# VHH binders against UV-B-induced protein At3g17800, chloroplastic, part 16

Target 1, 346 residues: UV-B-induced protein At3g17800, chloroplastic, of Arabidopsis thaliana (Mouse-ear cress) (q9lvj0)
Amino acid sequence: ASSASNDASSGSSPKPIAPLQLQSPAGQFLSQILVSHPHLVPAAVEQQLEQLQTDRDSQGQNKDSASVPGTDIVLYRRIAELKENERRRTLEEILYALVVQKFMEANVSLVPSVSPSSDPSGRVDTWPTKVEKLERLHSPEMYEMIHNHLALILGSRMGDLNSVAQISKLRVGQVYAASVMYGYFLKRVDQRFQLEKTMKILPGGSDESKTSVEQAEGTATYQAAVSSHPEVGAFAGGVSAKGFGSEIKPSRLRSYVMSFDAETLQRYATIRSREAVGIIEKHTEALFGKPEIVITPEGTVDSSKDEQIKISFGGMKRLVLEAVTFGSFLWDVESHVDARYHFVLN
Short names: E, the ipSAE of ESMFold2; O, the ipSAE of ESMFold2 at other seeds; V2, 0.75 times the mean of E and O plus 0.25 times the DockQ between their complexes.

## First folded at step 7 (VHH; framework vhh_gefurulimab)

Design n06 (from m04 with T28E S30D Y98V; at its last look DockQ between E and O 0.62; V2 from the best seeds 0.00; counts 0 for: grease 25.7 > 24.2, SAP .735 > .668)
Fold by ESMFold2, look of step 7:
Structure n06 (fold): chain B 346 residues (1-346), chain A 119 residues (1-119)
Amino acid sequence: as target 1 above (346 residues)
Amino acid sequence: EVQLVESGGGLVKPGGSLRLSCAASGFEFDDYAAAWFRQAPGKEREFVSGISSGGSTTYADSVKGRFTISRDNAKNSLYLQMNSLRAEDTAVYYCAAVKLGYLSTYDYWGQGTLVTVSS
């Protein structure tokens, strides 16, 4: 993160607009435009996507040339792989820049890299805990699901946000990444739900009598289907005791999701592109650092660096809301870009 | 394309030395922990030595003091210096790379290089 200033008006260095610093020529260019001329970002992105399309089209022509006898097939394939990796990296940074733009348009600052503060408590969460802007960015039905997700993570502490925990920075990062994936999934499903609601074709959409929804079992099954990170459940505690979290409220979006068969639900829980997965990993690494591992003398995997941090439950709430919002924006950005530059495999 | 390619195996007399190399390509090797494993015919694959991305090393008891693991991130390469070789060290040696990500742990393996200690 950049330096903070005690002189809010003058004499301070500008803060970075996002924790992940873009490294490609296109990414650095878009970072500058995001700060200096944000109204030009859509045109700049379109220009970069056209260049990627032209580069990919020329790659197809070179593949035909490599099929001619006398061409070194091994060398050509190696060069083609290098160029494809460069296009993927560039595309990732274009997508990230567009997600950052959405946060800027919403007037929400991204949390900086997580590090111990000079605050006497030693807490890492010096960022504001006022989250009304983040809460307003989602449909009411989606926010009900986000609230239940928060209840699962925070447990009974949803009403005691000033409480402080000492927890693994790695585990916080894992919860953050899982919450990004959850936001991606929720936006995907909510978008379909809102469309069907508008056309009045929802299963039981005019029916007000849905009372058969099982709270505890439905929540556990639902979480397993949309997350491959069991640490989210461990954060919230077990299911065997009173007071581990707020009771989940019924919602039309939850009922809609429960109407999917298991195969459809599993497909929707999958991130569609390698680029989106890469963004989630790199953004989370920028916030929490790269995990390090060692291989034990037994040949098993162990963590060699797993720093403990102090964070309030309010600070955790802010991180999780940002993560879900990031995932929601990533779904929209991925879909928009795929329509113009096809890269999604599904 | 992700690849780990071992080299430097061969036939050596007891008490001799070999240096194994593993060349990594298609990924950012310096972000990964790396290791050597070995498998003799009819036996389970076993850990030999590991090195973290930061250079911290570990060794199986059977090779401590005889083998030295190292890495050269500028060349995307992993090495195993094998001294005082014994007949029991005869095996196919594999290099492996692993990274702990926030969503998953990534694992890559080479195809192996044969080391034979005899005569």
Scores: ipSAE 0.454, ipTM 0.737, lowest interface PAE 1.2, mean pLDDT 79
Fold by ESMFold2 at other seeds, look of step 7:
Parts: sequence; C-alpha cells; structure tokens
Structure n06 (fold): chain B 346 residues (1-346), chain A 119 residues (1-119)
Amino acid sequence: as target 1 above (346 residues)
Amino acid sequence: EVQLVESGGGLVKPGGSLRLSCAASGFEFDDYAAAWFRQAPGKEREFVSGISSGGSTTYADSVKGRFTISRDNAKNSLYLQMNSLRAEDTAVYYCAAVKLGYLSTYDYWGQGTLVTVSS
C-alpha cells in the first residue's frame, strides 16, 4: 500500500494487476487490454471465444475426415489431444481475465503474491484493509452466510483485527481456496433462492405472497436445520475457527440450503468445470506458492516443511472476503462464457 | 491422457540387479513427488522409495543401501536401480506421482511391472 523507498524505479517491474500471469497468446493479449483499456475486455473476450469456437469446429471436421491409413489415425489422435489441451488453457485464461475485470469494475485490487514485507512486524499483509467494497458486492442474504463463514475461520478473534498470528502458509492457502469454492457455491444457491423469491412475489405481490414464501421456507427447512442436522457445518466449507463460542447463526438462505437433499447439495458444492477448478488452483498457487511434500516410508504425504507467515486478523479477513468474492465472480463468469462457448459438462 | 507406464521388470537371480523405469505423460510431472510401491502375492502394497519434486529421497528400511531412486524431469521419468536383489523383493512394482494441491491431493498410479527374484 505505501512506498517510502527512493529506489522504486531502479529496475523493479511494475506491480502486476493480478497474481497469476497469463501464458497463452489470448491470455497475454487480454492481460495487455486489462492494463490499458479494461472497458474493452468484454469485446476482446468475445473475439477470443469466436476464435476458440472456430478452432473447435475445425477439430470436429477433422474427426469427420475421410478414412486414412492406420498410422495417420495415431497422428491425428495425438494432434487432437494437443489442440484440446491448448484450447483448455486458453479458456482458463479467458475466464481468469474476466474475473479480474470484474474486480476492476468493482474498484477492488487483488492482493499480490504473499511474501514477507518490509513492515517492522514482518507481516505479509501490506494490502489495504478496507473491506466495505467487498462486503457490498453480495446480496444481504449471501453476506449473512459470508459473515458466518468468517466467524468460523477467525473465531473469537473477529474483534481483534490488528493482532498478528503466525500460521502455516499452506493452511492460509487452503483456507483461501476453500473460501473460493464456498463463494462459488453461495452465488449458485443465492441465484436460485432469489429467483424463487421473485417468482413467489410476482404471482402474489402482496403480504400474503411473502407470508406464503416465508411460511414454506421457515416452517419446513429452518427448524429441521437448527434442531438436529449439523450438515451445514460441512457447507461452511472453511477451516473451523478454534475456541469457545463459535456458532453459526441460522438465516433464510441457510434454511433454504438445508432443504436440499444430499445429492443436490453435493452437486451444488461441486465446481462445474475443470477449467474453473484449474483457475482456483493456479490462482491460489500464484498467491501462496506450490506446496512442497515428501512421501513418507508409510506411503503418506508429509507437508511438515511448510513455510510459516505472520498475518494480522484484518489481513486474513481481507483474504477470505476476496476469495469468496472471487468464487462468486467465477460462477457468474463461467455461466456467461458457457452461454457463448459451451464447455460446461454439468 | 494421464499415464504412468512402468518397464524394466523381469526374472533375475538373487544378488542380481534390475533397473525399473516409469514414463510419465499427460501432466506436469515436475510438480509431483514420485514413489515406487510394491505388492507381493497375498501381501499388502508397501512403500519402497520416494523422491520429492525437489529431489529429496526416502527409502523403506528393507531396501536402504540396495535401491536407488532417481528422476529425470526433462524426460518425465522416474527410475529405481535395484541391486543385491533378494527373494523377498519379488513383487509387482508400481510407480506413483503425488501432488498436494490447495483443493485436494492429486495422485496417479501405474499398472505395475513384475519383478521375480529366483534361481
């Protein structure tokens, strides 16, 4: 956030707009536009999606080609695999660029790669602590769930945002990635919830319509969820906060979620596309690095050489809110792109 | 497609040597820790040797000093040099690659190669 050094221009690269650097030709092109003219990103993305569609149509036509000798079939298969992988990489980077663009539209800067800072405390969190913009990006019902998620992660430390903890970098990255998944899930469910509310309001439009909706949801789902099923804790998705007094407050959206059967909940908790999963992993790796592991003589994974970092609780809150927002935007971006260039297999 | 393909197994006399290879394709092998496991008939699969993405090695006590694990990331390959072979080393040998991601642990396994140590 602040520089006091007189050598800032001595050869240091400009701060990147996002932690993950795009590698594909389309990604590099979009990265340039994101920096120079971010309002043009949607048009540039449309151009790149049209090219992907043309490339995919060409690949399908080659599969329909007249019969070839058996050796040509092997070559064709190898070429098709390489082109499919490149299309997947390109699509991932288009999706990422669109998520970054949504953060820019919201006037919210993504945090940079996590590293020790020059701050006297040694904290890694030098980014701005203002979270009001992030909090206002979500519906009131979604924000209630996000606040409960934060309470689970931070626990009794929600009121102690200036204090600093020393914690595993791997663990912070895992919380970040889980929070991205949770934001994706919440947006998916919230959109369904808001649509169903609108349909109930639209047919009635009076107090009795609202009463009917509230009666149906409050009676069937709220009491069942509160009384005997801690299943919602699994959907809170993050690392549970330790300590006394960590409890999730029930809400209308939480009650709505608890009304789903197990198969529906599992489907909604799953990221729809392989590309979106890849983005979450790569973005989180760009922030926190790739975990180093060894395989023990027992055949298990050992990550005990993980780096420790110092982070304030305010910094942690900012990371979690960004992660949830990233996931929420990813859901919207994925849906928008799938409508134009079909890639989601359900 | 993701593939791990073992080779180099065969019949060898006690005291002999074999070199196993595992060719990786369809994923970024350099990001993964890798390992050899083995399973003798009627027994549980057991760890033989592992190598981290950075090259640090581990060995089961039963093979330490006799087996050497190595990797060649440029060729996407994992190796196991097996010296001073014993009848107890007879097993199907599997290669595995493991990565700890932020969302999950990701692992791949080969189909195995048979090593037989007998007269």
Scores: ipSAE 0.596, ipTM 0.772, lowest interface PAE 0.9, mean pLDDT 79
ESMFold2 (binder alone), look of step 7: mean pLDDT 85; pTM 0.855

## First folded at step 8 (VHH; framework vhh_gefurulimab)

Design o01 (from n01 with G50A T58Y; at its last look DockQ between E and O 0.49; V2 from the best seeds 0.59)
Fold by ESMFold2 at other seeds, look of step 8:
Structure o01 (fold): chain B 346 residues (1-346), chain A 119 residues (1-119)
Amino acid sequence: as target 1 above (346 residues)
Amino acid sequence: EVQLVESGGGLVKPGGSLRLSCAASGFTFSDYAARWFRQAPGKEREFVSAISSGGSTYYADSVKGRFTISRDNAKNSLYLQMNSLRAEDTAVYYCAAYKLGYLSTYDHWGQGTLVTVSS
């Protein structure tokens, strides 16, 4: 057995680029390309999606053949089920590879599996603290809501990031997964918000009387950016030192979300595909392990194992920011793939 | 799309044997704990046997030594070998699969297969 050889200094296995290991032939292929030639991943994904579409079309043709009298219906149904399961696994792993690629493009390393560290303090959070990159990956309106989410999770300890807590590993994983869901939801709503904002400014809002003026460098660039959206410019112009110091400005995205009826809000909070739900679960399991259950003599299930981990509030912040970013990327990736190979049901 | 389908039920004489099968589809069966339950006429559903995702087995006292649970993850299948059957084993037998996830609990049930033990 080579289980003890997983140490990078003396082990035989290279350090993986992501905590979840891909198992399908397509997933293993994409993993190799992610490492060796990341610029080729989009083309490789397109080819894999074309193959999936071809396989789906031929499954429909085989279904017609299986309808012929005298054909072994049980065998054909079993083969069709195996092909559908392989399609699902392949699609899940394509989605995951694309999310990992987006993290690589952002130059943000995913946190590795949470495990006992060699650190004398016993803390598990030895991962990089480059949260500034994560914070800049989102629109300003989305970031304001992410900041409120962090404040809710961290509470008054938001300003005490070096403090360490002992927390249930299961609960940390649940917070992580919930934060992925939240990032997915936020990106979905933010995209609608940004589109509606652009349409309200552009349609019927062109100012043909606008005088062309030469602006000094720097200031002109800033003024041009904020003046592209008069409503946004007024919002941005309202930001003050007081707003950053002691008062959080009202979020336009929060107000937009509050305008939804309950049914719309619930629909938007739902992950559109089973494949996306699947990779959230698998990614979180790769980070925190499978939740343990105990089967009682009565046949009921119980989660009585409650592993505790030591983690700083800074470490928690990094996990939550990664989780919301993962969810945000997953929304984009799911939409991109669905446009090429339709699979979402919601 | 998610399904558990039991089969192998039927009529058998006391002292006989029967093998139940449960075919799983639409989910990764190897990640789940799997269980057999039964419900006799006029009785509440009761636990029969379980097998964890790691292969550990559990049995109700009433079936220990007579029933054997097993799984074949390559075939997404769960089995119950029932030996030395008694009239009291007459029931509808249900297959179930359970997983605790980070987003949800996943608990799937079959529709059942009838086992009748009589002369």
Scores: ipSAE 0.619, ipTM 0.763, lowest interface PAE 0.7, mean pLDDT 79
Fold by ESMFold2, look of step 8:
Structure o01 (fold): chain B 346 residues (1-346), chain A 119 residues (1-119)
Amino acid sequence: as target 1 above (346 residues)
Amino acid sequence: EVQLVESGGGLVKPGGSLRLSCAASGFTFSDYAARWFRQAPGKEREFVSAISSGGSTYYADSVKGRFTISRDNAKNSLYLQMNSLRAEDTAVYYCAAYKLGYLSTYDHWGQGTLVTVSS
């Protein structure tokens, strides 16, 4: 029994620090440093970004030589494309390693890949349902929005977290990915809100919870964009913990978002980089597997057949909170790296 | 830059053979299901064959036993071996790659290569 032999210095068995395994040389290097010498990760990342910058600068200079007569332009273009693709993959993995580091610094373990469980109940959620660390990682205004997001997903079952549901694994993954995107969006708007609040330049509508009624169309738009899939809301019926008492406890971030025009809201609901989109897809695939598709005799794609899993509502809450936190960290990491190694084009 | 480029089309007599190739670039081809479609003049596009990311193959009834789909993920390439060609196989053949993601569906198409079967 493990309780009879509590003499281990590490105190735990070996397990991966994150569900997604990194494949590039830089990614594998960073993965090892994250485990063995986490204090060296910032220096290692800076070294890798400097190498990427140097490689990109030298590639730009070689484009001039490719335009010289007598140069094999087709071969040069193929090599340049391969090098650019490798730089993009390397950057994506650097970003992911930095997100994982933020979870490690917060003392929050990422959930492992969803796999068959030896649990007699057949339940896949072996991770803890206690989420206090995750909840403390966000500003009070952002946390209120996260709570509302949870209420939409869990509904009335937000107070009955021990019950278990049978649900499509594909749909859980879609909820996870949508929640990552929502966390990214929330951090982006919260960062602007906190800056404008500190500088005392907030728009007039952001101070009034009542204005949320006038901006109902805007709220539906960003919730639809973040949800991505209408069936997410069917997971459970919902009840707000605050009800209609918003004027008693100001919902300043919601009011701020409701003050955006449609063009601003659409821009903020969009993930800025291809690398960030790739991270969300690959991380979610590492957790839930690749969605299975079948080809009909007519050549169409059918994804309606998918694996069913058993998960508690507490387990689902933990997944959603991790996803929102992942998105929030991804926004910070993307912004930090873009300042050092410019890659965001829009 | 995402690209699918078909090649290997041409003029072939009935009963002959032809091998189509499709080169993929700008995305991770091994994650995608790959498909061939064709469109004859004046007709709607029709399914020919597919191969999943795991290698499972599918064929339209009209080509079973005559066409063989294959892929080489190391070369980011898709192939269609077409044997016992008939006049009805005359069409523009399109390569396509499809992936169901968690944020979106990703569906890429080539510009096509012409196959003409005539005596």
Scores: ipSAE 0.627, ipTM 0.778, lowest interface PAE 0.8, mean pLDDT 79
ESMFold2 (binder alone), look of step 8: mean pLDDT 84; pTM 0.846

Design o02 (from n01 with G26E T28D; at its last look DockQ between E and O 0.61; V2 from the best seeds 0.64)
Fold by ESMFold2, look of step 8:
Structure o02 (fold): chain B 346 residues (1-346), chain A 119 residues (1-119)
Amino acid sequence: as target 1 above (346 residues)
Amino acid sequence: EVQLVESGGGLVKPGGSLRLSCAASEFDFSDYAARWFRQAPGKEREFVSGISSGGSTTYADSVKGRFTISRDNAKNSLYLQMNSLRAEDTAVYYCAAYKLGYLSTYDHWGQGTLVTVSS
């Protein structure tokens, strides 16, 4: 298969299908199949997961050797850790390839890496702002929550998509990553909601209502569910602190989320695997680059310097919708793969 | 996960030189800001020198002009050239790597290498 890869020519002409370039042998193989024979991706993934399982099983046969005392155990443990890290990298890339597959099946192109554009306007968002395909990928109830998320980020500019802002690249990336986490959370909750709705067992607090108390409480619950990422709220305030184009819309999914106790919300807001966290970081870094770091004379690190970019509100909407969709797909892909190759620790 | 391994420590006379190395594994070192710290017996750990991912360097006043930090991203390695060594430079030297991610902060530390400066 190495002769079929054409590594010398892979970076020459073709447009990348995703901003993150896959580096492992499995990832490079799947990248080629995604382009050439996308219908074969499920079979190729199963093959790669079988190889991963075999590798893990052979290491598991020797785990008792790592429990003995002595200096040689340090070297053995290092070798086992290296192999485990290789499997983790491979698994991350398999998961990423499956997320990309879902975008391809939906006929939605991922946004390319954000870099200075040859566009005369200087805007980084040269991609189309039409988002109907992305919007159709979610249940109506989930989409209502996504719309509220967009309203918090874009504010009054929800209806003025041609406006351009100059904004911190770091903050856009932070909003993107937080939106991926939000999509992951929403999909997890929506799956439970849809099942309970179909069975007519929804909690009594899910009755439809227009009260401002429920809207305010739903907003507070939403912010609690994204508690590790205050940048979403700060971004919305920084970009659109003045009048909003739309108020937070009541929704049955918001009411359903408000019915959860704090322990359940925390559990659902947590990404289950290190691999999924790694994918979010690497994908976001591929889009926006590494955050800038300065070492102070005192030896501490300072991240306050960052690059500014020009982006339209339509471009920002497209990024956020992609991010939420990416998180939604990541939840599904993680669950699917975990059922076949157990890797989720929580 | 990430492993940082320091080497090059040892015994040296006052006025002598040593070159410390820190080898990184399982990550792209070029993405990280890197720092050297040291801890002498009975003292708090103190900053020695740092180098950003872009190559900008910073030095503690006590080592300016005597120590030089450098990195070789192709070898995933960080170096500290220590010249004109003094008895007060005796310490365990630690390598650290720092990266700001979009979801979290990544901060990794080595186990240290002993430098002893004595007659």
Scores: ipSAE 0.612, ipTM 0.814, lowest interface PAE 0.9, mean pLDDT 79
Fold by ESMFold2 at other seeds, look of step 8:
Structure o02 (fold): chain B 346 residues (1-346), chain A 119 residues (1-119)
Amino acid sequence: as target 1 above (346 residues)
Amino acid sequence: EVQLVESGGGLVKPGGSLRLSCAASEFDFSDYAARWFRQAPGKEREFVSGISSGGSTTYADSVKGRFTISRDNAKNSLYLQMNSLRAEDTAVYYCAAYKLGYLSTYDHWGQGTLVTVSS
């Protein structure tokens, strides 16, 4: 029953449900429903997709009528461009709202926009480091791949989550966005893997047995990680993405991915829609800000100006797990929306 | 289909003024740094002026005090006010827009507009 408090006049300000604020009429409507009646979001999305379909059907008819010779063809082209931009933005925001809904259904709050905190360390991670809900959202085979991804990013600090590092905010955002893409890819291949596993058509047939090789390799990886004592504080291109020797453990999903021919692997590694790429960029920008560039006196662009942030390794783990989960949900949401409003070209 | 379209070029006398415009379509211009370049006959393309997404401006020494870059993000437009024009300013002027994203870089160029300064 302690009454000690140090709140400002708006100290209990509501936090947004997601860092990206939606701007389209459909997006603003869905944002309101997400807050007031989240159970109605799927029905509200279906309504918005039906409206998009109706608008597309009427535009197709107007396109043919508006091609009359001698009319203002430049104006028609510019109107069509405007309508396509609005359709794309609306669709992006529908996808985002559905991803946010999936986080809400999982009872997982999205990390807020990264900003300075009141913590004496100055670290930005105000979110809890316990991530068990996020970890349980993925198949066991997918999580093995996610765990390896985390190990590459965090290195020897996988077991020391309270340690704080100073790192480029731009680099953290790049790792976040890359992790979203990775989660999208993993979900895509995992869906195929789980289907083929259930139907007993995996290469080499189904196999439920396990060997103890994983324990021996885990010990070797741990020993190598403990024996290295570099200064921490770098991820992405400046972080060691390789273990000493071949410490990366084999996994059943990794083996399945390695069975793909180059054409299939390249297709699966590609984000299918411009809209999905767009919300990855916008969501990541909402979290970390737009990357700053400087125009030099010679007229070239230079991205060396960059903010540094302090983040615990537990905070970084939470970010990466959220990013992978976001990508996984985005794959499902994109596929669901495409089935109802066809926009992904195949 | 991304487009940057320059306009406002033409023939002017030395000491005159022109205002160049660059209209952007198919993207949110407010996220981009924007630049003007020019290419005179027989010369390499050179930087004229730039403006960051935050509004910070940069000018080549040869145009400082005579040219003013500005942007109107609500209209997706970039402008170059050119005063006290000289014969050496004769060139094709290009608009460019650049954004560093988390997944990619986005770099767009216009087709150019001719400015001729001659008596």
Scores: ipSAE 0.677, ipTM 0.849, lowest interface PAE 0.7, mean pLDDT 79
ESMFold2 (binder alone), look of step 8: mean pLDDT 80; pTM 0.807

Design o03 (from n01 with S52T K99R; at its last look DockQ between E and O 0.71; V2 from the best seeds 0.71)
Fold by ESMFold2, look of step 8:
Structure o03 (fold): chain B 346 residues (1-346), chain A 119 residues (1-119)
Amino acid sequence: as target 1 above (346 residues)
Amino acid sequence: EVQLVESGGGLVKPGGSLRLSCAASGFTFSDYAARWFRQAPGKEREFVSGITSGGSTTYADSVKGRFTISRDNAKNSLYLQMNSLRAEDTAVYYCAAYRLGYLSTYDHWGQGTLVTVSS
């Protein structure tokens, strides 16, 4: 196994550890600890969560006072909303810091904000294309699903990683965000799958080979995002629903996912918390910029003014693998924090 | 809870002025483009004015020169200054906020405030 990445410094400034810069007092504190003393991040997070819990508990008593007749309920409600918004912002940044810590523990550097490259080719993908660390972070069953996801995005060019495409920056960001959601979904179902496998093995279960070979139907979340953006669809050119899709090798996790009823599948495809949704949007915006829109004289919204970027298929693969890994870590981090500071409502 | 709450509507004589306000809560208003729409009785909802998150403004021809849209991101508020009001401006006015995100589009609407321009 090769040593951890030793990214060379470029430009006149140190490379940031993550593209999203944290703004809250807790987030700025954790950002400093992530750089200077990363081994202290779990203890620092515990301290911040205890503070959040104390703040929430004290506000609960104020809500009881606000229900008394003759009280200025509008003022108390507005103050309560402000404090809740600040706690949510702080919690989002705590979650993000923990995801960044997981990347640091894995010795995988997050891709920096996508900027024009000084590279003579004009490509934006200056990040490493060796992805072995990212691939090894997932169970074999989860990795097979990730590989199928890559095949849908990259198509027949999955084996031609040095070629370059020109594609909408907006569409790349949309593929990235959809891949984060997909990784979140995959980790959620993989944890259930691995637990059920362990229980079947230990109490006498059997994991015999199955012959069902069909494309996973439960991946509509990321497929819809790819299909809804024609330029991304062109880059991600891939396996159609026609007979060519039957060439994708089956995965035991794919078969497990296909066994879910529609209600379970929809529930698992849904991001559980507003904070996790916010993290995905903010992280993706930090990477690709905020999507630009124009309001037409008719009052409609137009996004046709979008940047084009050059990216190799290897660079795109690296982005998608990072995105899936980010989503996988986000699921773990969300679950861990929810056990400590209850915020997930579903 | 995501909310857009319009205020400032009322009865005004022709030639008068009103200032509509829209208070946003439960989301980061500064990330959103904001628009005013209006709907007169029996008519379809029509665009009045819009302002992007960066401050670029757009007006429908029917209100250009008479109405001014503005925003105050520090106060999470959108405004519509309506001058030289005419009977045809009578409608329910709606505040809307729109953001194109990477996961989704986010589109929020208020419940409206009635503006009546009558002798």
Scores: ipSAE 0.730, ipTM 0.886, lowest interface PAE 0.7, mean pLDDT 80
Fold by ESMFold2 at other seeds, look of step 9:
Structure o03 (fold): chain B 346 residues (1-346), chain A 119 residues (1-119)
Amino acid sequence: as target 1 above (346 residues)
Amino acid sequence: EVQLVESGGGLVKPGGSLRLSCAASGFTFSDYAARWFRQAPGKEREFVSGITSGGSTTYADSVKGRFTISRDNAKNSLYLQMNSLRAEDTAVYYCAAYRLGYLSTYDHWGQGTLVTVSS
């Protein structure tokens, strides 16, 4: 684990580095650097963020041109839209490249795009079920909550990982995306929790401060807090998510989360930027395809093809752990980029 | 930032024609299904026509054979060609764009353009 940053290690993969292919000039450049010189990615990102800041300052000057007589207002609006769309795509792809870099540093390969005809048995999960590296990427307190999340999704099949299910590809993608959001939420709250522990230990270091924290346990259960967050918790109809109705062992992070009021929980569960939402959607689409829809004669929208896939419970566990880790990395990456180039609106 | 802007509405005589346009901005229009709805005074909003991102079209029975929906993804635009107009077609016409995502649904609406069919 201590040698994970050593590039001399033989941890390279013959597969594509990530399922989402980057389209912007910045994204294509970063994709090349990720493969050839991954240690240079932070410096390359810094350069791209400086360019974005320069472009933002220049864009303000061009807005004044639209106010003068003789300026084509339709052309100005079209140019402004193109520049804003390119800025958003560039920023999304910078965020994605940094998340991919974190997976590379951890020596964890991202799963490839899901293919329904990848095996004679029809199973789509060709990726390894060994997950120890993913499990070690999180604090012990955070992992306890991740384990509970897995139990909700997999139910009684947590111990029967070789079993297979036939399940909607759309629903697997929805569980994946919700698990990314959950990882984002968990990292946000765990980061605050660890800071509070360090600050209390540093100034006082007394056992009475620990008892005061435990006494602040909230009124809601872990399941209620997870279920009340929009797009954080998921009960997937095609995946057996059960088991939590019985007694569970409390954890310090769970107790910390329960101490928040509903407004604070909602704030922490919300993805702060539309760029982060965008890469969650695009990454999940790269894995599972874009959902197809049909417009009915009444004008409503239905799913036109609910494609079924065969996947083992071990394969599902691997997907969910990757999703949570992706969300955890996304929180850190979003925060790092926002400090350099402000883009977060909420 | 996200906008759908309808245009091309106006006053026409029965049997006449109009072409409505809808300009999309602030999102990737080509990823969306697009629909036209209309609302006559004192009535509920009703579906007129729709077109998927792949180009498949759907029409309400009341307009089938008279109206034609189309899109130009390069121009981020949606169109409705309305022929053989009737007094019953008088309404405010709305452009809408819809996308099913893994996290959410994304649904955008225009402000509408008035079409009046009167002798």
Scores: ipSAE 0.732, ipTM 0.884, lowest interface PAE 0.6, mean pLDDT 80
ESMFold2 (binder alone), look of step 8: mean pLDDT 84; pTM 0.853
ESMFold2 at other seeds, look of step 8: ipSAE 0.721; ipTM 0.886
ESMFold2, look of step 9: ipSAE 0.727; ipTM 0.888
ESMFold2 (binder alone), look of step 9: mean pLDDT 85; pTM 0.859
ESMFold2, look of step 10: ipSAE 0.720; ipTM 0.877
ESMFold2 (binder alone), look of step 10: mean pLDDT 84; pTM 0.849
ESMFold2 at other seeds, look of step 10: ipSAE 0.711; ipTM 0.884

